VH-VL binders against PH domain leucine-rich repeat-containing protein phosphatase 2 (PHLPP2). Designs and how they scored, part 15

Target 1, 249 residues: PH domain leucine-rich repeat-containing protein phosphatase 2 (PHLPP2), of Homo sapiens (Human) (q6zvd8r785to1033)
Amino acid sequence: SHGLAEMAGQRNKLCVSALAMDSFAEGVGAVYGMFDGDRNEELPRLLQCTMADVLLEEVQQSTNDTVFMANTFLVSHRKLGMAGQKLGSSALLCYIRPDTADPASSFSLTVANVGTCQAVLCRGGKPVPLSKVFSLEQDPEEAQRVKDQKAIITEDNKVNGVTCCTRMLGCTYLYPWILPKPHISSTPLTIQDELLILGNKALWEHLSYTEAVNAVRHVQDPLAAAKKLCTLAQSYGCQDNVGAMVVYL
Below, E stands for the ipSAE of ESMFold2; O stands for the ipSAE of OpenDDE; V2 stands for 0.75 times the mean of E and O plus 0.25 times the DockQ between their complexes.

## First folded at step 10 (VH-VL; framework fv_adalimumab_6cr1)

Design b09 (from b04 with heavy chain D30S D31S Y101R G106S; at its last look DockQ between E and O 0.79; V2 from the best seeds 0.00; counts 0 for: pae E 9.0 > 2)
Fold by ESMFold2, look of step 10:
Structure b09 (fold): chain C 249 residues (1-249), chain A 122 residues (1-122), chain B 107 residues (1-107)
Amino acid sequence: as target 1 above (249 residues)
Amino acid sequence: EVQLVESGGGLVQPGRSLRLSCAASGFTFSSYAMHWVRQAPGKGLEWVSAISDNSGYIYYADSVEGRFTISRDNAKNSLYLQMNSLRAEDTAVYYCAKDTRYMEWSDYFDYWGQGTLVTVSS
Amino acid sequence: DIQMTQSPSSLSASVGDRVTITCRASRGISNYLAWYQQKPGKAPKLLIYYASTLQSGVPSRFSGSGSGTDFTLTISSLQPEDVATYYCQQYDSYPLTFGQGTKVEIK
């Protein structure tokens, strides 16, 4: 089961969206995603509506987690078409399925992302980050790549004055500075794995991984848990769109 | 039975031009990005250029940008490399390489041609 | 540009030996790494992509591992037909770049 909370804060649009399917691909697996368009609502909605179908097609063509997740992001990026030319979105996708090596006895979790949405696993009461933050501020190697490719880093710390993200779906006019190729992490799930938290940039700017895990570990209702995370971020000063999803494993 | 056959290599003097061709068969050529990769005699591999399936995106290595032009003719299942202002350091076997992803790029290559030798010397 | 450094430059081993080749990227490339085999006088052949995924038709004695900056190609039991030069290639970003190659020979 899962719970999702999305709050506009002090903004007049909600540019964060999510998808959640506790039963996916004939009930064998589950998929969860979060998308953040920063100032656009169009791309997160397109990804919310389409990305699970793309994943379904890609898992039919490969059993390798890295292959089908990378391809899901690249196909979804292309399917944005004209809408993704000048607009971009962070994308985070989590896929849970029977482990291909031993499907009868365990499940695996594969997490892929571009941008600044993050997934954090609670394992034995401790947070385990499973995603990479693709921003100029938090990833100096990405910042150096962008500079080596002769992009301008403006005074407000943005690639050509457009975005702080070094990887996104969309923004195709900024290729190759802004890339759609995701970070991919895969792990087998055990009984020590209690829950999974998905959150956008605004959530994680205001809550540490440990705070988030501790806030929700013992909350029985996952919707209440997700609302608690967003409310805590707002109480700590968040005025931006904030989204959180809590998945009980 | 994917096949890539390069042609057009030969001996040429510095400053002159040469046009390479790659004939493709055994796959839907118009659905894949294509690349040129070269290898100087006795040396390693160097990526030269890439072109998307519809020619909408084209990329070059710094060493050839401004001098080489990649193109394709999807009706003829052919990839081309126009090589102008040739230099001695352009001497290499030139390979045509197929990108692996249908209607996308992956930027690694599942099939390579046999190569065509270009020798630039005075 | 991302520089790819392979080690060793060459090696000589006996049939049946375990062979290990390493590849280091000058910056993080996640898992966007491929390995190629080039036999003398022939074009390169794809062995491994996404750092560890074996290409169809490649013998299972070949394997790849690593992520980020450090990657390894392993031949679990060297065979006579494995005499070749091996190249790693990053495809995280343009320009696409290769390692300088590792020549594998049999004693």
Scores: ipSAE 0.009, ipTM 0.631, lowest interface PAE 9.0, mean pLDDT 89
Fold by OpenDDE, look of step 10:
Structure b09 (fold): chain C 249 residues (1-249), chain A 122 residues (1-122), chain B 107 residues (1-107)
Amino acid sequence: as target 1 above (249 residues)
Amino acid sequence: EVQLVESGGGLVQPGRSLRLSCAASGFTFSSYAMHWVRQAPGKGLEWVSAISDNSGYIYYADSVEGRFTISRDNAKNSLYLQMNSLRAEDTAVYYCAKDTRYMEWSDYFDYWGQGTLVTVSS
Amino acid sequence: DIQMTQSPSSLSASVGDRVTITCRASRGISNYLAWYQQKPGKAPKLLIYYASTLQSGVPSRFSGSGSGTDFTLTISSLQPEDVATYYCQQYDSYPLTFGQGTKVEIK
């Protein structure tokens, strides 16, 4: 089960969208996602509508989690470019499926992301981050990469004045500075795994992983949990679009 | 069967120009990005250049940027590398390589040509 | 640029031996790594992609592992036809870069 909360804050437009399919791939798995377009509301919605279909096709072509996730992002990125999209979005996908590799585990969780959306697993009451933040500010290696590639970094710390993210879906014209290649992590799910939190940049700027886990660990309703996270972020001064999804495992 | 056949290699003096060609068959050429990779005699592999399926995106290694030009003719199923201002360090076997992913940038290569030798010497 | 460092530069082993080649990236590249086999006087051939996925038609004695910065190519039982130079290649970001190669010979 899952709960989703999205709050616009002081802004008039909601630029965060989410994907939640408790039944995926003929009911064998589940897919959860979050997309943040920062100031763009169109692209996140587009990804919400298309990303799962792409994933479904890719999982049919490969049983390797790295392969089908990487290709999912690549295909999605290409489609955006072909559609003439000039804007970019952060993208986070979480795919839960039966584990065929580890007989001790019933299910496996694969997480892939570009941009600034993050997934945190609550394992034994402790947060386990499963994503990587791809921004000039938070990833020195990526910052150096784009510099080495002779990108223009503006005073406001944006690649060519467009985005602070070094990896995202969209902005195809900024290739190869902006890449669609996600960070991918996979882990068997165990009895110690309680819930999964998906959040956008705004959420994690205001809440630590530990604080987020502690806030929702004892909440019975996942929707209430998600709302609590957003409300908590706002109470800490979050004025931007904030999105949170809580998946009970 | 996928086939890539390079041609145009030879002996040239420094500062001269040479144009390499790669003839592709056995796959939908116009739907794949293509790459040039070179290998100096007795040395390792060095990526040189890449071009997208529709030529919308082109990238070069720093070592050849400004001197080499990659292009393609999808109607002729051909990839080209125009090499200007050649240097001794450009001496290598030049391979055309097929990008693996259909209409996408996978950036690893599932098929290679046999290569054509370019020798730059005074 | 991402530097790819292979080890060893060369090795000699007997038929049937287990052979291991390592590749280290100068920074994290997730699983965006390919392995190629190049026999003398021939073009490279793709063996492994995404660090551990075996290319179609490649013998099962070849396997790849690793993520992040450290990767390994393993030949479980070396065969005479495996005499070649092996290269790792990262495709995390441009410019695409190769390891310096590992020459594998039979004793």
Scores: ipSAE 0.598, ipTM 0.861, lowest interface PAE 1.2, mean pLDDT 94
ESMFold2 (binder alone), look of step 10: mean pLDDT 95; pTM 0.957

Design b10 (from b04 with heavy chain D30S D31S D53E N54S S55G I58T G106A, light chain S30D L96Y; at its last look DockQ between E and O 0.63; V2 from the best seeds 0.00; counts 0 for: pae E 4.0 > 2)
Fold by ESMFold2, look of step 10:
Structure b10 (fold): chain C 249 residues (1-249), chain A 122 residues (1-122), chain B 107 residues (1-107)
Amino acid sequence: as target 1 above (249 residues)
Amino acid sequence: EVQLVESGGGLVQPGRSLRLSCAASGFTFSSYAMHWVRQAPGKGLEWVSAISESGGYTYYADSVEGRFTISRDNAKNSLYLQMNSLRAEDTAVYYCAKDTYYMEWADYFDYWGQGTLVTVSS
Amino acid sequence: DIQMTQSPSSLSASVGDRVTITCRASRGIDNYLAWYQQKPGKAPKLLIYYASTLQSGVPSRFSGSGSGTDFTLTISSLQPEDVATYYCQQYDSYPYTFGQGTKVEIK
């Protein structure tokens, strides 16, 4: 598999960080991640620096992708310590490894996320979303949950005036309204799987999944592909931090 | 070996109070969230309350909020449930339950006590 | 609150039969589901967590499957010691809720 990271920031502090390791766990696997702290740069940097090591430990304890990905998020959440009491970050993590049932001829992709960073797989030229948008606006069940738990939803559509995200790493003072438990999706990879796109909220607010796939599907240089996604978002009016990563499979 | 031992159950009249205790051993008590779960006679399980490892955050089922108070004393490895304004519907075996090892936020229960019976009747 | 609905409420089967118990959540809980066994007069015992992972010491005849809203506990070959009531539990978010239970008996 190929790895590519592309980060494009507006004229503000860059509160989006990315993780790309084309060779992970003795060179047989790959890890890609994206973290968005909204207005804080501290938590995305901490996650960028620590989350791959946490995953490495967890994959040694379990072969079940749901278990090791959930534990990776929960351990990383705990390791934020005091920095994660009032600050939070969206987190997206993608792990590619040989399938244990047939490692010589197939790979597996496992995606886990909290928050609004999203992963989209290009399969046979079509987008396959592999993550969940944990926001009050886009997830009615999550919105109802936080209302039932008596959170205050402010006029600007934020939980207690703090965040639109219903799940994040950090923000522990807002538990149980804001949860660190990720959505986890796993799929075998085949020759039909062309590329993987990781993007933060700003990217996906301006590009549909189909537009993103079509824009980069035939671009040979993954850096150029990631830049094209950010440039398109800016041409559609994005003025916020925007990040995109394109991984060739 | 993890052990959880509940005590303090008994017969009590409606409107009165009772305090349950759970003595914990065999693990680092201060590192784990703890829970109370109850079971009415012949009925299923109902989660009642949770408390964070430090005791700083508490959570309650709607059926007991405002009447029950969970607390802990980490120096004594003890969990408590203060039950006020008791009702007949609170009649149940009350279990002390440990959150799972290594994760404060993973809320399935790997160890349970044997339970203590609370009967609320006139 | 997330309602957990188990089916059936009770069943009776012969030793060696395959037994299937289902659990449905009123909204998506991903894989945050546990199964417990409670033998008469005893505290519940954890069997399965994260929907499909067996707790240490649980016989391999027990298995779990499902994600999202629909989950299944399977006993591949029922044994006399499996007479118990089985509960599912969601732990996606507070308040954590249990199914009403499924009583399993031997014919």
Scores: ipSAE 0.375, ipTM 0.758, lowest interface PAE 4.0, mean pLDDT 88
Fold by OpenDDE, look of step 10:
Structure b10 (fold): chain C 249 residues (1-249), chain A 122 residues (1-122), chain B 107 residues (1-107)
Amino acid sequence: as target 1 above (249 residues)
Amino acid sequence: EVQLVESGGGLVQPGRSLRLSCAASGFTFSSYAMHWVRQAPGKGLEWVSAISESGGYTYYADSVEGRFTISRDNAKNSLYLQMNSLRAEDTAVYYCAKDTYYMEWADYFDYWGQGTLVTVSS
Amino acid sequence: DIQMTQSPSSLSASVGDRVTITCRASRGIDNYLAWYQQKPGKAPKLLIYYASTLQSGVPSRFSGSGSGTDFTLTISSLQPEDVATYYCQQYDSYPYTFGQGTKVEIK
């Protein structure tokens, strides 16, 4: 089960969208996602509508978690480019499926992301981050990469004045500085795994992983949990669009 | 079966030009980025150049930038490398390498040709 | 540019031995690393991609591990046909770069 909350704060436009399918791939898995377009609302919605279909096709082509997830992002990115989409979006995708590789585990969780959306697993009451933030500010290695590739970085710390992210879906015209290659992590799920939190940049700028886990691990309703996270972020001064999804495992 | 066959190698003097070709078969050529990788005698592998599926994007190693030009003809299932202002250090076996399907511009190389030898000597 | 440092440059082992080759990237490259095998007088052959995924048709005695900056290629039981030079390669960003290679021989 899952709960989703999205709050626009003082802004009129919600640029965060989410994907939640408790039944996926003929009911044997589940997929959850979050997309943040920062200032645009179109691309996140598009990804919300299309990303799961791409994933479904790719999981049929490969049983390797890294392969089908990477290809899902790359194919999605390519489709955006072909459609002439010049906007970019952060993208986080979580796929839960039966684990065929580890007989000790019933299910496996694969997480892939570009941009600034993050997933945190609550394992034994402790937060386990499963994502990587791809921004000039938070990833020195990526910052160096784009510099080495002779990117123009503006005073406001944006690649060619467009985005602070070094990896995202879209912005195909900013290749090779902006890449669609996701960070991918896979972990068997155990009895110690309680819940999964998906959040956008705004959420994690205001809440630590520990705070988030502590805030929701005793909440019975996942929707209430998600709302609590957003409300908490706002109470800490969050003025931007904030999105949170809580998946009970 | 995927096949890549390089041609055009030979002995050439410094400062001269040479054009390499790679004939591809066994896969949809226009769906894959392609690469040139070279190997000097007794040395390691060095990436040289890459070209996207449509040819819209090209990339070069610093060592060959401004001197080499990668191109492709998808109708002929062919990859090319125009090498100008050749130097002794350009002496190497040149390999044509296939990129993977889902990488729009570049990825790892799943298939290689047998290579063609280019020798630059006075 | 990303420098790939491979070690050792060469090794000699007996048939059946466990062989380990390491590759270090000058910066984080996630798991965008491939391993190739090149036999004398032949073109390179893909062994492993995404750091740990075995290419179809490659014997299971080959395995890869690592992420970020440190990677390892392992041959669990060295066979005579494994005599070759092995290369790591990053495809995180251009320009693509290779390790200097590891020559594997049989004693």
Scores: ipSAE 0.172, ipTM 0.726, lowest interface PAE 3.2, mean pLDDT 92
ESMFold2 (binder alone), look of step 10: mean pLDDT 92; pTM 0.937

## First folded at step 12 (VH-VL; framework fv_adalimumab_6cr1)

Design b11 (from b10 with heavy chain E53W S54N G55S Y57S T58I A106G; at its last look DockQ between E and O 0.01; V2 from the best seeds 0.00; counts 0 for: pae O 11.1 > 2, placed apart)
Fold by OpenDDE, look of step 12:
Structure b11 (fold): chain C 249 residues (1-249), chain A 122 residues (1-122), chain B 107 residues (1-107)
Amino acid sequence: as target 1 above (249 residues)
Amino acid sequence: EVQLVESGGGLVQPGRSLRLSCAASGFTFSSYAMHWVRQAPGKGLEWVSAISWNSGSIYYADSVEGRFTISRDNAKNSLYLQMNSLRAEDTAVYYCAKDTYYMEWGDYFDYWGQGTLVTVSS
Amino acid sequence: DIQMTQSPSSLSASVGDRVTITCRASRGIDNYLAWYQQKPGKAPKLLIYYASTLQSGVPSRFSGSGSGTDFTLTISSLQPEDVATYYCQQYDSYPYTFGQGTKVEIK
């Protein structure tokens, strides 16, 4: 089960979209996603509509999680077409599937992301981050990469004054500085795994992983949990669009 | 045809309260955010307040924050503006305006009422 | 808050003239800008939204352009019925804000 909450800030345009399928791939798995366009609404919505279909096709072609996720992002990137030429979006995708490799685990979780959306697993009451933030500020390696590639970094720490992200879907005109290559992580799910939190940049700028987990661990309704996270972020001064999804495992 | 009809305006003394209403028809009222915009005599337009389709999000201009309350009754296709602690500077024609964006988020105004005049004077 | 500055505050032109009104936002608002026409004693009427999209029923002599901070409303051939005050409005962020208006008159 899952709950999704999106709350408005000062900005009156919702540039965050989410994907939630509790039943995926003929009912043998689940897929969850969050997309944040920051200032555009188009790409997040497009990704919301296309990402799961692409994933479904790719998982049929490969059982290797790195391969089918990487391809999912690449194909999705390409499918953005003209819209993705100048616009970009953060993208987070979580895929839960039966685990045939580890007899001790019934399911496996694969997380892939570009940009600033993040997923946190609650394991034994502790947060386990499963994603990577691809920004000039938080990823020195990526910052160096784009510098080495002679990118223009503005005073406000943006690539060509457009985005602080070094990896995104879209922004094709900023290739090769902005790449659609995701961070990918996989973990078997165990009885200690309680829930999964998906959040956009605004959420995680105001809530720590620990705070988020603590806030929702004892909430029985995932929708209430998601709303609580957004409300907390707002209480801490979040004025931007905030989005949270809580998936109970 | 979309129609917005404001009512409740009139002459009131400073410090008093007044409640404006806007009756909407010709569209699915419950699916759109609604706004109040006012215009002082001989002056420009000033946005006053907004309320989302389900009243989940509410916004106020700084000039009216704490004094005015926007609300809606979707069953009655009605928008309201409770104005408390009225001041002379609140004197204006008050327009209700329909948002174009579906559900919670605001957009531009595609339809306006004819407005109702509120005069705050001693 | 986002400040919207219109220019000029007023103008007088002849019938058939090209009229241009500008609106500047204090920060980038993408294309979240609308133009309204208000005739004396009447409610505002939407002319253009998303900076350049003409509202249905509005004459084609009206056009809008711009993105980011600088926007323009153009009347290609001014008509007598175009006498009104025009307002730009940003709907990028709350609080919504209007320009101060531009009064257009016929010589």
Scores: ipSAE 0.000, ipTM 0.524, lowest interface PAE 11.1, mean pLDDT 92
Fold by ESMFold2, look of step 12:
Structure b11 (fold): chain C 249 residues (1-249), chain A 122 residues (1-122), chain B 107 residues (1-107)
Amino acid sequence: as target 1 above (249 residues)
Amino acid sequence: EVQLVESGGGLVQPGRSLRLSCAASGFTFSSYAMHWVRQAPGKGLEWVSAISWNSGSIYYADSVEGRFTISRDNAKNSLYLQMNSLRAEDTAVYYCAKDTYYMEWGDYFDYWGQGTLVTVSS
Amino acid sequence: DIQMTQSPSSLSASVGDRVTITCRASRGIDNYLAWYQQKPGKAPKLLIYYASTLQSGVPSRFSGSGSGTDFTLTISSLQPEDVATYYCQQYDSYPYTFGQGTKVEIK
C-alpha cells in the first residue's frame, strides 16, 4: 500500500506528478514514480501517463535491471518529442519485483533517477538513500562535467541560466550538458525493509532523511504519512511545490 | 547481418585532405547514431566523432575539431568523415562504429567495421 | 574529460589460469562501462556492457564487475583463443574515452 501528497505551496501551478501501481506486470510487481517539472506541468503529466507502459515493455525484453531501467528512461525521454525540446523534468522510478535469483522467496527493489527527486528506504529504522541528486550544488563531478563541456554556469547556479539539474528527461536542446542517462541502484528486500519514501527537491531541502523516516515510521496510514511529510516541509518554510509518497513494504 | 565497410584510406601528405566513407547494411541505419574511432599503429583506441541519426547533433574530439567534418546520407546508408589539414598525428586505422541504441544519445558500440588505414607522411 | 587507466599494460599467463584486468575512471561513471576484445589484425569486438552484462555469444568464462570508478574484467580460465588486447571504455559522457589497453599473451 501507498499514500501520496502533493501541495502547491504559494505557486499558481502544481508541477509535481506521481505514479503508483501497487499491482503491476500481471500483479507480481509494483511501480512508483515521481516527476518534477520545476515550472512546467506538462512534462510531469506526460511521464505520469506513459512511463509505466514503457517499463512494462522493457521488462519483457530483459531481466537485467540496468538494461530495462536505462532503456525505460531513454525511451521515455524520446517519447517526449517536441514537448521535451525546451522543457525538462526530474524523474524517479522505483520498481519492486520478485528476485530473479530466487523469485519464490524474495523481492528486489530497483531505483532509477535523473534530476533531484529522491527515494529513501527505511531499513531497520535507518534511512538508506537509493538515488543520486543530479544538481550543480550537490554533485561536484557533474558540475565539472558540465564545465568541461563548455556550458556556462550562471551566478544563480544554473546550466546556461536554465536549470540547476545536470540530468533530466527532456531539455534536449541542452544536450550533452543535460543528460537523460539515469543513476540506477538495486537491492534485495528483506523483513528489515519497512517503507520507501519518494520526494521532490523541495521536500528534501527541508527534511533530513532521518527526520523523514522518523516522522512516518510508525504512522499506520500511508496517506497520512505522506501528508505529514509535506506539512512538515511547509512548517519549515517551504513555499514551493512539495510532493511526498510513502510506500509500505 | 550487420556490416560496416570503410573505404577511402590511403597515403597523403601533411596539410592535404581525405574523405572516408562507411557503407552500412543489415540494420535500419537512419535510426542510430554513428561514430568514428581511430587507432594509431601500435597504439590504443581514440574516439574521434559522433553524429546523431538525423545529423542534428555532432560531436568531435578536441584533437580534430575544426579540421574534420562528420556527415551522413541516410538515403545511401552511408557515413562520412572529411579530414582536412591532415597531420602526421592523424595516421591511424579509422573504424566506423554503430551505436547500440536511440537516435539522439549514444551508448556503447556493438558493431565495428574492419577499418581503413590513413597514413600522413611526407 | 574522463581518463580511463588500465592495468596491467601487458600480462602473460598459462592456459587455464585466472586473468584479471582492472580499469579505473578519473571520476564516477556509475556502470556505464564497456569492455572490448581486439585480436591481432582485427577490429574490436564488444564483450561486456553496463560493467557486468555479457554480450550475446560471449563465453561465460568472461565476467565483469565494479561500479563508480573501479572495474574489473575476469577470464576465469584462459584459453588459447583469448590472446588479444582488451580495452575498457566509458560512455557516461562525451568525449567517450578508452583505457590504453591490456595485452594478454600465453606463457
Scores: ipSAE 0.027, ipTM 0.629, lowest interface PAE 8.6, mean pLDDT 88
ESMFold2 (binder alone), look of step 12: mean pLDDT 93; pTM 0.948

